# Designs tried in a protein design chat: VHH binders against Protein EARLY STARVATION 1, chloroplastic (ESV1). Part 1

Scores and structures below are computed, not measured.

Target 1, 368 residues: Protein EARLY STARVATION 1, chloroplastic (ESV1), of Arabidopsis thaliana (Mouse-ear cress) (f4i9g2)
Amino acid sequence: RSEKSEERRFDQKMSAHGAGIKTSSSAVPFASPKSRFLSKQEKFYPRCTPRLTGPQSRDTPPKRDTGIANEKDWGIDLLNENVNEAGTNEDGSSWFRESGHDLGDNGYRCRWSRMGGRSHDGSSEWTETWWEKSDWTGYKELGVEKSGKNSEGDSWWETWQEVLHQDEWSNLARIERSAQKQAKSGTENAGWYEKWWEKYDAKGWTEKGAHKYGRLNEQSWWEKWGEHYDGRGSVLKWTDKWAETELGTKWGDKWEEKFFSGIGSRQGETWHVSPNSDRWSRTWGEEHFGNGKVHKYGKSTTGESWDIVVDEETYYEAEPHYGWADVVGDSTQLLSIQPRERPPGVYPNLEFGPSPPPEPDLPPDQPQ
Positions, changes and structure headers below are counted from each chain's first letter, unless a header gives other numbers; antibody chains are not in Kabat numbers.
F, E and O stand for the ipSAE by ESMFold2-Fast, ESMFold2 and OpenDDE, each averaged over both directions (binder to target, target to binder). V2 = 0.75 x the mean of E and O + 0.25 x the DockQ between their complexes.
Where letters were taken out, [cut] stands.
Atom coordinates printed by the task and the answers are left out, and those that the model quotes come from them; centres of patches stay.

## First folded at step 4 (VHH; framework vhh_3k1k_2)

Design b2 (from a1 with Y104E S107T)
Fold by ESMFold2-Fast, scan of step 4:
Structure b2 (fold): chain B 368 residues (1-368), chain A 124 residues (1-124)
Amino acid sequence: as target 1 above (368 residues)
Amino acid sequence: QVQLVESGGALVQPGGSLRLSCAASGFTFSNYAMRWYRQAPGKEREWVAGISSSGSTISYEDSVKGRFTISRDDARNTVYLQMNSLKPEDTAVYYCATRKYVWESGTTYTYDYWGQGTQVTVSS
């Protein structure tokens, strides 16, 4: 029994798992090094937040994070300045700010600003780059990239981008947002990476997803999820998570669901693989008929199985909580970008899409 | 640049002992887990033992538990397999292996490195 789709999916996975023995050869649960690496990020950039790459509930769509919105607004203001300066703070730390402006084919324009600093003893350094891009094809982009490193070899980077594609002749519009974060230890074989994206079009189509992976204490883990809404009542949602040890033991859990107006299916698998490739798994599924009946089935390699039809209501509807007006309202800075003036009789070359010049010089550590 | 070179394989009587060595070069040995595999004639290659990068986690295939011991010497860039109470069923080519994890934005890659193998024969 559950009130939410997430709770319902969890109940099904737990029901399948509960039908047999709860088996795990994992001596160590899934581990996340986020606390240590986030402390380093917070030291350099306190507004660097896991929320930009954090998990999202179907029932709570992502919103522009307040801290990032404020920081993004500040960076956009910085693009209005022409600066090239450096100095030393009272504590002996150093800083610099620089800006640039690049032009290219097909009306391409990039405005960027970069800032950075280092501690007085050179033991830590950080940089931050902001940019605004456009061309004559209806392309506009805002972005930021931040990074830092220390003398122990620890490093981190974070990026965020928002892109508009709008075809002048077809009246199609799409907004895409993405964020990536990574941190690595210089003294341990440890690190983590997270990537998030959201895509929306003016007709209600929505696609969201995330990829995560990390390594700590001789264990690696991977997490992926995706959501797709067609704007007409259909939803596809899935998750795939797994981990392995340096010695070859692996385990994971994955599921997917597809629904339209209370009719659809869910299915999943929980699995474990030994170093010798001996595989244990438990699979489960549900078929929802929209008539108060649900077909539930599953099996495991240890011999558990079930195949039943139960009386159960399905009230799941697959509507995004954000409309296009909300997406546009949250993208006012992106929409305010002024493309280069196009001379009369000059038309954009749509055959090759936007043709940007090379990206501005990024920090000497890991670029996107 | 990664190289693994096994040695110590020999003909031995049932109940005898052998110590295999694997000399590693071309990488920071202390940051890598090391594993031993074996392949008997006409059979698939099977995992035998593993030792984590720190040396704190050690694991064995069930048929060799209590008879084989894996160890590492990071100062010498060497992993060892001490084989006791050898049986005819232990006859195989023994391989040393390690795995490199490569991080790239948006994905990960793994590369397995293998030695050339060393022949162990248990017979009267």
Scores: ipSAE 0.293, ipTM 0.700, lowest interface PAE 3.7, mean pLDDT 74

Design b3 (from a1 with Y104T Y109T)
Fold by ESMFold2-Fast, scan of step 4:
Structure b3 (fold): chain B 368 residues (1-368), chain A 124 residues (1-124)
Amino acid sequence: as target 1 above (368 residues)
Amino acid sequence: QVQLVESGGALVQPGGSLRLSCAASGFTFSNYAMRWYRQAPGKEREWVAGISSSGSTISYEDSVKGRFTISRDDARNTVYLQMNSLKPEDTAVYYCATRKYVWTSGSTTTYDYWGQGTQVTVSS
C-alpha cells in the first residue's frame, strides 16, 4: 500500500535503514543501535595504543570532533504536523505518531512530535521525540531524543539540543549545542558512549568538548578533549585518551596547551602501566616566551631527558574559530522559533540568569 | 550477586604440581575476564595470571611464566590455575578475581570481586 510505502520512505530518512527496500508491502524497518541520522552508521571506537617513537600529539591539536549539530534541521518540520495516529504493519509490528503543544507561565511554549514502533513480540522497539521550546525571556530550545532496542538485546539512545539564552539585564546572548549517543550490545560485553558540546557567546567566549568511552574486543577506552577561547586571544586546548585491557594493562596519552598572544605553554604525558602496576611514562613540556625563544623539556622513566632553549616562533595548528555572526547564521532554525504573543500590559519575568562564565582555569571535564 | 570460591590449595614438595580451581556464580561467567592473585605473609597482593572473557588473551607474571597455566571452562563456570615446578617462593594464599563494569548514562563504575583464597604451601 501507499501508506506502507510512505512509512518506508519516512524510516529511511530517520534511521538509514530501508535503502533498496522497494517491495510494495514490506515491513517498516526499525532503527538499529548502530544506525545514525542521515544514513550514517555508528561504530565502536578504535583501539588506542601509544606510539613507540615520537610525540606527534604535541605538534598537532586534535581536530574538532563535532557531532550532529549540522543535522539539526532534518525532520524539524514534523513539529508543524497535527497528528495522533497508530497502526499495524503487515508483519505484525506496530507504529505510532503523535504531536502536542504545552503552555506554561511566563510565555512558556513547547511544541513536540513523537513517533515510534515495536515488533510483533515486543523484542524490538524504537522511539523518537522532537521539540521546540520558547518563553518571553527570549529563551529558545530545539531538541531531539531517539532510543531503541532490537531482538538481539542491543540497545541505544541519542539526543541533541540547541539553546539560545538571552538575558536583557546582563546583555548576554549565548548559544549552547550538545549531543549524546550510547549503544550497548546484548550478546557481547561491548558498548560505547559519546558526548559532545559547544557553547558560544556574543563576545567571542567559546567552549567545546567531547567525552567518549567504550568497550570492544576485551578492551575499554576513554577519550576526552576540551577547547576554550575567552574572545580576547586566550586559548586553552587539551586531550586525554587512555585504554585498558580486561587483564589490567593500561596506556594513555594526554596533553594541554594554554596561549595568549604567542605566549604560553604546552605539556603532555604518554604512559603505560602493566598489570603489576609497573609504570612507564614520558613527559614533555614547552614554554613559549613570545620573543622567538621556546624552552623545551621532558623526561622518561627509562632515563631519556632533554632541557633546551631553541630559536622558534610559537607554532600550533590554527583552529577554525566561529565568530558570533557565523554561529547565529548556523542557528537559523533555532532563531526562527515563534514565541507566544505577549498580551498588552503583561511583562516577562526577567529573572537574572547565570553570569557569563569566567575564563576557565581547568578543562571542562575536570572541574576540580 | 557475584561469588568466587577457590579450592585445590595444599602442602606440596618443591618441584611438585597443584591445580587450583575457582567456581563462579551470580553472573554470566563467559562475559568476564578472570584473574589469579597471590599474597605471601607480610607482602602485598600480587597478580599472577589472567585470562580474557573469550579466552583468546592470556598473560602471566614473569616469575611464573612457563610453570603456571591459566585456563577456563565456561560450561562449568570455572577458571583454573595449573601450577608446575613449584618453588618455596610460590607459598601464598591464592585468590581468584574478576572485575565488573556497570555503565550508566554518561558514567562507568568498576567493581572488583574477590574469592576468600586458598592456601598453597611449598615445603623446602
Scores: ipSAE 0.308, ipTM 0.706, lowest interface PAE 3.5, mean pLDDT 73

Design d11 (from a1 with Y104T T110L)
Fold by ESMFold2-Fast, scan of step 4:
Structure d11 (fold): chain B 368 residues (1-368), chain A 124 residues (1-124)
Amino acid sequence: as target 1 above (368 residues)
Amino acid sequence: QVQLVESGGALVQPGGSLRLSCAASGFTFSNYAMRWYRQAPGKEREWVAGISSSGSTISYEDSVKGRFTISRDDARNTVYLQMNSLKPEDTAVYYCATRKYVWTSGSTYLYDYWGQGTQVTVSS
């Protein structure tokens, strides 16, 4: 069977499932994750050029988002909730809504609300839980967990939380945020998972990261990235993305950068491995001296190399890593596997696992 | 628990043919790609052939292309390797393998499963 036919069947099933599930709130906090296959479409192997492919960033860290979640991010009011009810809709689907309140030591208080439902025939179900926890030290936790599944084995879940800590003066001292999302198919070997986090303190220390894993159209992919800022001018960023076919062809792109007050380095690798473990790669690096000059160098397993010094103004804009607002934004899709066609053109004859050509065709050397 | 059991290995003369089978259990076979590898004495294990979960994508190592054919029977949870025009250099232990995409509550990863192997000897 063709991949297109399989994908169309899955899309029809996903649409039916989505239509059958009563949406609990229009204020879903998560945007549908955009998991993707790693592919290099721009100048895969540079030759005798002063420019390298890959992300470039400025040595000044971006301003952090120190805002906290509020009622606009929440579709429900947990402070005064006192509900325990259930019913049946006109279409035969059932629903419930309940709330609770726990108290503990040191002024601990937890307010929570849970709602859920099932289709009339029991073929699909969903649950949504929201909570707020606090204590007298100024600790506060806001969170949500949502999930759903159907009788075909399709399932999804997502959660996010924000934790606040106060100093001895009742000022906000630390914010910790995290989110996790997963969706998987019951009829295909397909799905995705995403974990995202960030932590900030009052002195500017910042740690951010994400791990994404997915599988669709007989390919698996992993995307990981991290950022660390010490609040004193030190910046560490890295990204590692790779993909693999069911037959063992794999490829990837990874880079890291470390900067302090305009001085630092970047380095990376683009690589490919065939099913028989034949490997080729291209490595690159940059050294930034803080004096308006940058040293760029690299090499490949096919014998290409470069080593130049250029002005620092020659740079490429990097795609920014997404932040809290992108994670906590509204989502119209809670059960999603992004149907994407196989990445085009990076590796010819990908179905047969062939690696890129051993030697690219070069024009004859003609000095001017 | 994933289990793979190869069979069909034998002694054959050069130019002969042989069909290997690999019976799979412990997973939803139709959702996973299947691969054949071989290892000759004193050499590293090498990939021979692969077939995707749907059966629509098939690939071979260059030295066996045109001589070997991989196929699958999802109703029987079995993958096959038909070997024709056998050469002495095809002498090896043949293994079938699959890569399971493992979903956990906080992560996913790929894990390789291997059979015990079946010996193919090509000599006069």
Scores: ipSAE 0.257, ipTM 0.682, lowest interface PAE 4.0, mean pLDDT 69

Design d12 (from a1 with Y104T T110H)
Fold by ESMFold2-Fast, scan of step 4:
Formats: structure tokens, sequence, C-alpha cells
Structure d12 (fold): chain B 368 residues (1-368), chain A 124 residues (1-124)
């Protein structure tokens, strides 16, 4: 028999610990702005299952905020310095810092700061670039890009971006945040990639998601999740996670739920494939009618099966906290960007502007 | 360059034993899982056995369980397949293989490395 792969877990902490990547940003004479990703656990829509027959649906995926957008610490101070300098620190490492200011059509303005360094023996190097952009269409962008590598083949890069732009289709202002981080070991067969995004508009439409994949401890893993809220009480949440061993054993679990005012459905699948291509799966579903009845059904390849209707009250609670005020609180630095003054009689060209942030590359899907 | 070189293939009688070796070079062998595959004339290549990079996880195709044993010697960069109680249906070219993942911005891809194969014939 195969081991129950559905009971095995990859911890994302294992990916970070396996990378062993370091940076020399501390070699720069001035402190870099505080930059870290915060992970929060939250339940967006509560549900109650006081009597359970069969498998439970998965918990709500955790919300992730980018700590880099903190109003006190995010790179605005770097952008206020006009510098172009290089030197050597006490430890023999070299560093440089430069800044620029680009102007273009339709009020385009980009302020940027770049810094980097190299260890005294040349065994490691790193760069960081910070920027703000704006134009007369109301577009505003904050961003950072960091990377490093060493002579042992270790390498890493990360980006973070926050954008304000007008939604042409609904004529709404929209804030989009995204972050990507990747690390690769040169001495271990290990690496990982994470992409995370949040999008909000002024009417409460919300979209969040993450794509992650990595390799550590003889295993490769992929995780995706998404949440979508229409601002009118509809919710769609889903996760899809799967993993593969070096020997070709694969396993995963996925679920989705769709609700509006206590009416909706949940469904999921836990699956396992042996190196010999023997497949096991367990599928389950719930259909919520909003009348105190829930239809629960499912089956497995090992013969487990159920199809029942139970008395169970479904609770759905819209979260009022995902309004514009929550977005503004996190976006203080973005919203404080000062666009170029528009001369009298000059109007913005609303069809001219920067492209939206690039769509994320998708990792390999759950078994092809 | 990554190279895998199989050896040990021979003509053996039914019920006989044979040990295959696969010598690896051009990569950090101890960081990679190793697998054995076989291909009989006119058939698809099939997986036979695998051993993880640490050696702690080993798996076999059902038809060879109890008869074949995979092992590795990281000091010699070599993986072995000990074949016992050989049957005529085990007649095939045997290949060793490994997979290297490459990370890029936002995506991954892999290279599969294969040896040239070694012929095993089980016949009277």
Amino acid sequence: as target 1 above (368 residues)
Amino acid sequence: QVQLVESGGALVQPGGSLRLSCAASGFTFSNYAMRWYRQAPGKEREWVAGISSSGSTISYEDSVKGRFTISRDDARNTVYLQMNSLKPEDTAVYYCATRKYVWTSGSTYHYDYWGQGTQVTVSS
C-alpha cells in the first residue's frame, strides 16, 4: 500500500528555511525602509456545522498584507534624496546609491532610488530599486525590486507594487497590490516562488489570491488560493494545493465555495496518485438551500459514499471592513504621491497611461 | 555536462540474478533522486524503481516488488538495481534517469536526463 499522501503536508516555512539566502543591504550607510510581509489569519464568512457527517470543508485562506506599504517606513524617504555616490564600508564591502527623476508626456513622473553592493571578496552582490510613478490620469504607483546572489549559486529576487488606477469598464478607482518572491539554492536542490495580489475598488469589489510553488526536502509543492467578493454579498473562495515527491507520488486537496446570503454550495476533492499511476480520490459536496436544509454528498475510490439531507443552519455574514476606508488606511503612502502640477488649459489624456501590472505566470497545475 | 552511464546488462537464464549500475557525473548526485526504467521491443518505456536523494524513500513497480532492490552509493555517484528471480518478461533495455528542476521568474521547467541503456535478456 501507498502511504496516505493526503495526510502529508508541506509547510511554507520549510521553503524559506531551505533557501539560506542573505543580503548585504546593511552595508549601505543609511537604513533601508522597513520591509516585511505580514500574514494574518482571518475568517471572512463564518459557517456552522454543529453535526457533521462526512468530510468538512477547508478553512478560509489567511489574508496576507504587504508590510512594505507601512505609512512610516515605506521608501518615500529614499525618494527625497538626490544622491549619486559609492564607497567602501568598514568590513571592506562596496556599495553604491543613485537616484533619478524622469519626466514624460501627460504629466508622467518617475522618482526612483537604487542601491547595491558587493562583499569585500566579491562572493555576494545585491541590488534594491525603489520608485514612485504618477501621471495626470490619476495613476499612482509605488514599487520595489530587490535581488541578490552569491558565489555558491544562491540567488533571490523580490518585488512589491501598489497601483491606483481608474477602471475604464466601471469608471471606478481601483487599488491593486502585488508581491513576488523567489529564491534558489546553489548547494541544495531547493527553491521556492510566491506571488500574492489584492485588488479593491471603491464599491467593495475585492479579489485576492496567491500562487506558490517550491521544492524542499525531496518534495515539490504547488499552492493556489483565491477570494472574490462582488461588494453585494456574493462570495467565491477556493484553494488548490498539490505536491509531488522525487519518486512521482502526487497528492492534493482542493475545494471551492460560492455563497450569497446563506444560499450556495461547497465542494472539494482530496486525491493521491502513486508512482505506478494508481489513483485514489475522495470527493465531497454541500448544497445550501437557505431553508435550514443542507444536501451533503460524496464518494471515494475505496467505497465510502454518502448522500444525505440534514437539518443545519447556514450562516453567511458580509464583512463591512473591506470598504474603501480599509484600503485607504493601508495605502497612505500611495495616496500621498504628489503628481506634477497641471498647467492652466492643459487637460489630461485619459487614454494615455502606464499598462496595468503584468499578470502573474501560473505554476504547473494540479496533475495534468 | 550531465551524464548517466548504465552497465551490467547480460544474457541470463530464468531464475537468475543480475546487478545493474548507473554511474553519474556532471551534477551533485547526492541532491537528486534516481530512477530505473525499462523498455521492451515494441512497448512503451515503463518505470521500474526509484530512490530519493536521501535514500530514505524507495518505491517499485508492482511486477518487480520483492525481486528487485534499488540502492545508491553517493561516494561513488552510482545507483544500483539488484535483479533477482529474473523472468523472460523482464527482458528489456534498462535506463537510469534523473530530473533537474530549473527555477525562473514566475515559472519552473525541468530537464530529464537519461542514460544510453543496458540490455538485459532473460532466456534459456
Scores: ipSAE 0.255, ipTM 0.670, lowest interface PAE 3.5, mean pLDDT 71

Design d13 (from a1 with Y104T T110F)
Fold by ESMFold2-Fast, scan of step 4:
Structure d13 (fold): chain B 368 residues (1-368), chain A 124 residues (1-124)
Amino acid sequence: as target 1 above (368 residues)
Amino acid sequence: QVQLVESGGALVQPGGSLRLSCAASGFTFSNYAMRWYRQAPGKEREWVAGISSSGSTISYEDSVKGRFTISRDDARNTVYLQMNSLKPEDTAVYYCATRKYVWTSGSTYFYDYWGQGTQVTVSS
């Protein structure tokens, strides 16, 4: 009944709920993919069945939707335009577009374009930068970086780049590709992150992978996969996907296969862990000896088990995860980058990568 | 920064009751799940109870089901553990915990935040 000294803070706290914050605009790509795992625990207590040899014996990850191929092509076209313009729309929103060239030692050249905007009241903003780089070592790079945020605290960021390294003295060439996307809510504990990479070595070594994780509706999830090829017939492929509720219930599915010329192994586990650390799992494996015999084994925490050797010819055919060309386009744009002409008698520095930052350019002489 | 402060630990007789509180600060409490853990002498820390950010999902370790009740008061940024029918084997330091995700321009990571703990002793 008497007035309390803390009254002001209580009133402030009670009225904070009524603050009029604007909703997120569609310009912020806040999409949180849900776990691809089964969302109900009853689906993780199936009858334990051994995995069989062949395509049906492994999970094929879903195609990664990067959404970036069309944006990459558009941005590359803008690199051919010389723009430096800004304006304000009738609604008070602002925008800009600019492009430039940066030159350096050893033939370094960077062509870039940048564009962005801000709403009239500053409630949303975005920026997008595109670039190509090259030098006389045979180095080439394409890239894009995009980001945005709004007054609700939502933010997003994405990038991709593709890099060619050449060392003609050692007859080396390698291509590295990567893409990353991230979004975060400012009003709830939700967000997601996705990273994808692909590397090819001139010796035939190949590595591809993806790492994803996110949180939505009181659930967190992780999805990882990788592929490795040594260029000599060996292959390693794996997937590991799992999810967790806010209360600590976890579940997942993982598998791995390693093969060389019909000899190799597969193994996997489907698992569930309660918040009190009680664990259910089903594990399975195959060992392929290349002699017409396959060892198949497995067990579950519910007491099922098997351990058998069968007569079976092993035929291994890789089911690759989606590659760069399948999702974001091929290396045509990267390979079409035109390096600066090398003057006669100038010896290139054949170290990998672009030159250090360039010296400031002298102003061009006036026309005659 | 995230801070969790437990209170309410005491010496009680078997069959007694006790209410633990955990006061949270440094984050938007209503957006985070809260958990209780305990650590008995000579044992590893174990999970006891959890409550989702919305309060709609609650779970317990089997040994405390029917005896312990977890609840939250988002207006006071506090999570509670009501402990009834206490047994000597409930003797432990009780910890409050939550997990925070941190998003950066190039990576994401998480931290588990823990309180300092409050001692519960059940003794005849």
Scores: ipSAE 0.100, ipTM 0.559, lowest interface PAE 4.9, mean pLDDT 71

Design d3 (from a1 with Y104T T108L)
Fold by ESMFold2-Fast, scan of step 4:
Structure d3 (fold): chain B 368 residues (1-368), chain A 124 residues (1-124)
Amino acid sequence: as target 1 above (368 residues)
Amino acid sequence: QVQLVESGGALVQPGGSLRLSCAASGFTFSNYAMRWYRQAPGKEREWVAGISSSGSTISYEDSVKGRFTISRDDARNTVYLQMNSLKPEDTAVYYCATRKYVWTSGSLYTYDYWGQGTQVTVSS
């Protein structure tokens, strides 16, 4: 509607200027292929179940030795001695801490530490287990499992691990990271789940992704995204997000991009379905020829369509999805492990950077 | 096991009124939205009205706005559809429905549950 040919041309040129030096633009003037709409809803879930007791309420459990990994070799940074300890806090809550050590073939070592607690009346409890494993091949694994629950049926759990593989010359060959988190209300139809993973090797091969879903304030949402880099110039990124209300309004946004050495395509769809089953969608695509020309096309269910070739330069924006620091928190040990640098603009920035800017409000139930 | 049982369907004259009821069991009723659908002979099932779990959000199909009112009584595990100014085109089997969300590691599944329906006939 507002995307008349004249407005579209103006907006595309303004967008290119506003991006600083150079950037790629969507075939739809108001749509960004890297948009993370709907993820703002995810940020509000933790506020709806304050009855869950988390690790933040720990007053007296012994602290683990996490060290600064870049000041020492990647090794066993958990408790040095076996412990089996328990106590009671002044508020009547209880805590315990235990640790163990296992040995095996090929230099296998596993050191683990577990701690937990219960409220005075036993109405809530939490546990946290950390472990570190290694062997003579240069395999190293650091992991954690945390969980809590209360008598009303509220529960939460999270687990994450980081695995390092070394080559025969003790160089870092491959890093694999994974995490899962879930929180659920026992009395309300509300909760959220997140699965996140990242794998990369010394040759630039990279695979990252996440699956999220949640329910809060009579709304359910689902979010998936993935990134793949082959280390030889191929880039694949995609996002698929959608949400629905209890009364049947649904909306979503999905896109993908595939590039090899500056040549490739982007495409996507934004869609909406009202409670009375009125459907609207807009599909768009871009073909990038690597020669300063881009073919842009698209259509909507309300009759808008375009199919044009424009003079435009293609640049890859390294737009990070959720970073490892957002998953594991302020772990100095893990955050000191630096991924290998990659060429600018082609591969994701593997920095464990600051939180992304706040997302805009959720898409309207219907295009206005 | 989720069960929904509709009642209140009858033969009425044009301009008449009916109140449909849907009794729910097998789940925590107050945590779930409730919806009414109808299906006329030879036509697809269509959505009529919905009420959120809190009762704060209510929505209607355009053809029934101003004539139908959806409400819920969580103490009785019942959702109602008050139908006024009935027209021959309102003749249909009326169904109540709800959606269950099942939490698993890696996915959130949805399952719709339906009642058996209650026949409303508007004829002179």
Scores: ipSAE 0.367, ipTM 0.755, lowest interface PAE 3.0, mean pLDDT 69

Design d6 (from a1 with Y104T T108E)
Fold by ESMFold2-Fast, scan of step 4:
Structure d6 (fold): chain B 368 residues (1-368), chain A 124 residues (1-124)
Amino acid sequence: as target 1 above (368 residues)
Amino acid sequence: QVQLVESGGALVQPGGSLRLSCAASGFTFSNYAMRWYRQAPGKEREWVAGISSSGSTISYEDSVKGRFTISRDDARNTVYLQMNSLKPEDTAVYYCATRKYVWTSGSEYTYDYWGQGTQVTVSS
């Protein structure tokens, strides 16, 4: 209702406007996993009750995006500046900028830049820190931490990082991405939190997910989802969403699916709990045996039930942009990080991964 | 620490009225919803009424609708339950409750807090 307006208020402080562009130069060294993921559409839909239920599709992948991990948020120019300075704007607001460059063993290099400001009356302040790291093992990391607060007690913070691990001797590569964002009101019992992560390698192994929760207008809500692909035909997906009012009414919807090469199962539950703990629930399931037939079953606390075998309508669709194109685009900047020049005859220590020096000036994963 | 203290329980005749109070301390009362529950002899505890943090949303269990009224006074950190047209079936220990929502980095928790209860008897 007004939760998205509250969220957009905090989002206005983020760097705006990358515009969707195709990166044609540096490519992620992974085969697109889109071609490995197949969708099956079912034409038979069981009867639904009017309580919290409408037509619901469980075959459509959940939305992936927290809105944080996007090329428009890359502040590469901050990392190219090596200056410490401060000033005052015409409106009386103040700003500062600080930067550093750390070197270490095994080709370790870290560039970082921090900037911040304060309004003319001191009623609001913010900071933003960017960093990139690399070493001679093929390790690369790019990250940011932003935060702000005002005199009304409102506060927000966000952080994300992207890491490439690449082994020259084995020709293996893997990318890990994570992002977190939170905003809190100082005058209302309101706020929200989002966490998103993605890990994948050159063989198609993939793990991704999100955890979200928030409170606004006397309601709390939670959303969680996860996906795992082994690159060999195994697929696991699940979603769990639920909400509650301050007066104890709760409701939710959850489902999971597990498939290997077209054989597997799906199941889910839609539920509602009154303040007096009276629970209504509808559970459903599907079994796919790979023989052109699907077993569909389910039941509800109000007496609905079904147990039927139907013909499977199977078709292979191009998967939606479920994060893959955005990840490739976003990773272009990570891949463009320039490591320190390696002297002739010096070889990196490829054991365990990078061995960077202590990082005294790098930001924590969250503000204090 | 969160504390809830109920008062106002008494013996009343059928058709009578009674007002229960619940005094709260240890939290910012105006930011939290408040609820009333009751437990009759030999029965499970059941929800009776609730009022949102803003006071704009109020709800009741079906058997008390039209007879009970929940209200709050944020200046006094108190929630009230006005009970009218009392019936023998309303005989129970009445409890005040609230839920605290705690934010942490990467997670959140909820804690339910209960008062000690106040006895309401409707008889004779």
Scores: ipSAE 0.345, ipTM 0.735, lowest interface PAE 3.1, mean pLDDT 71

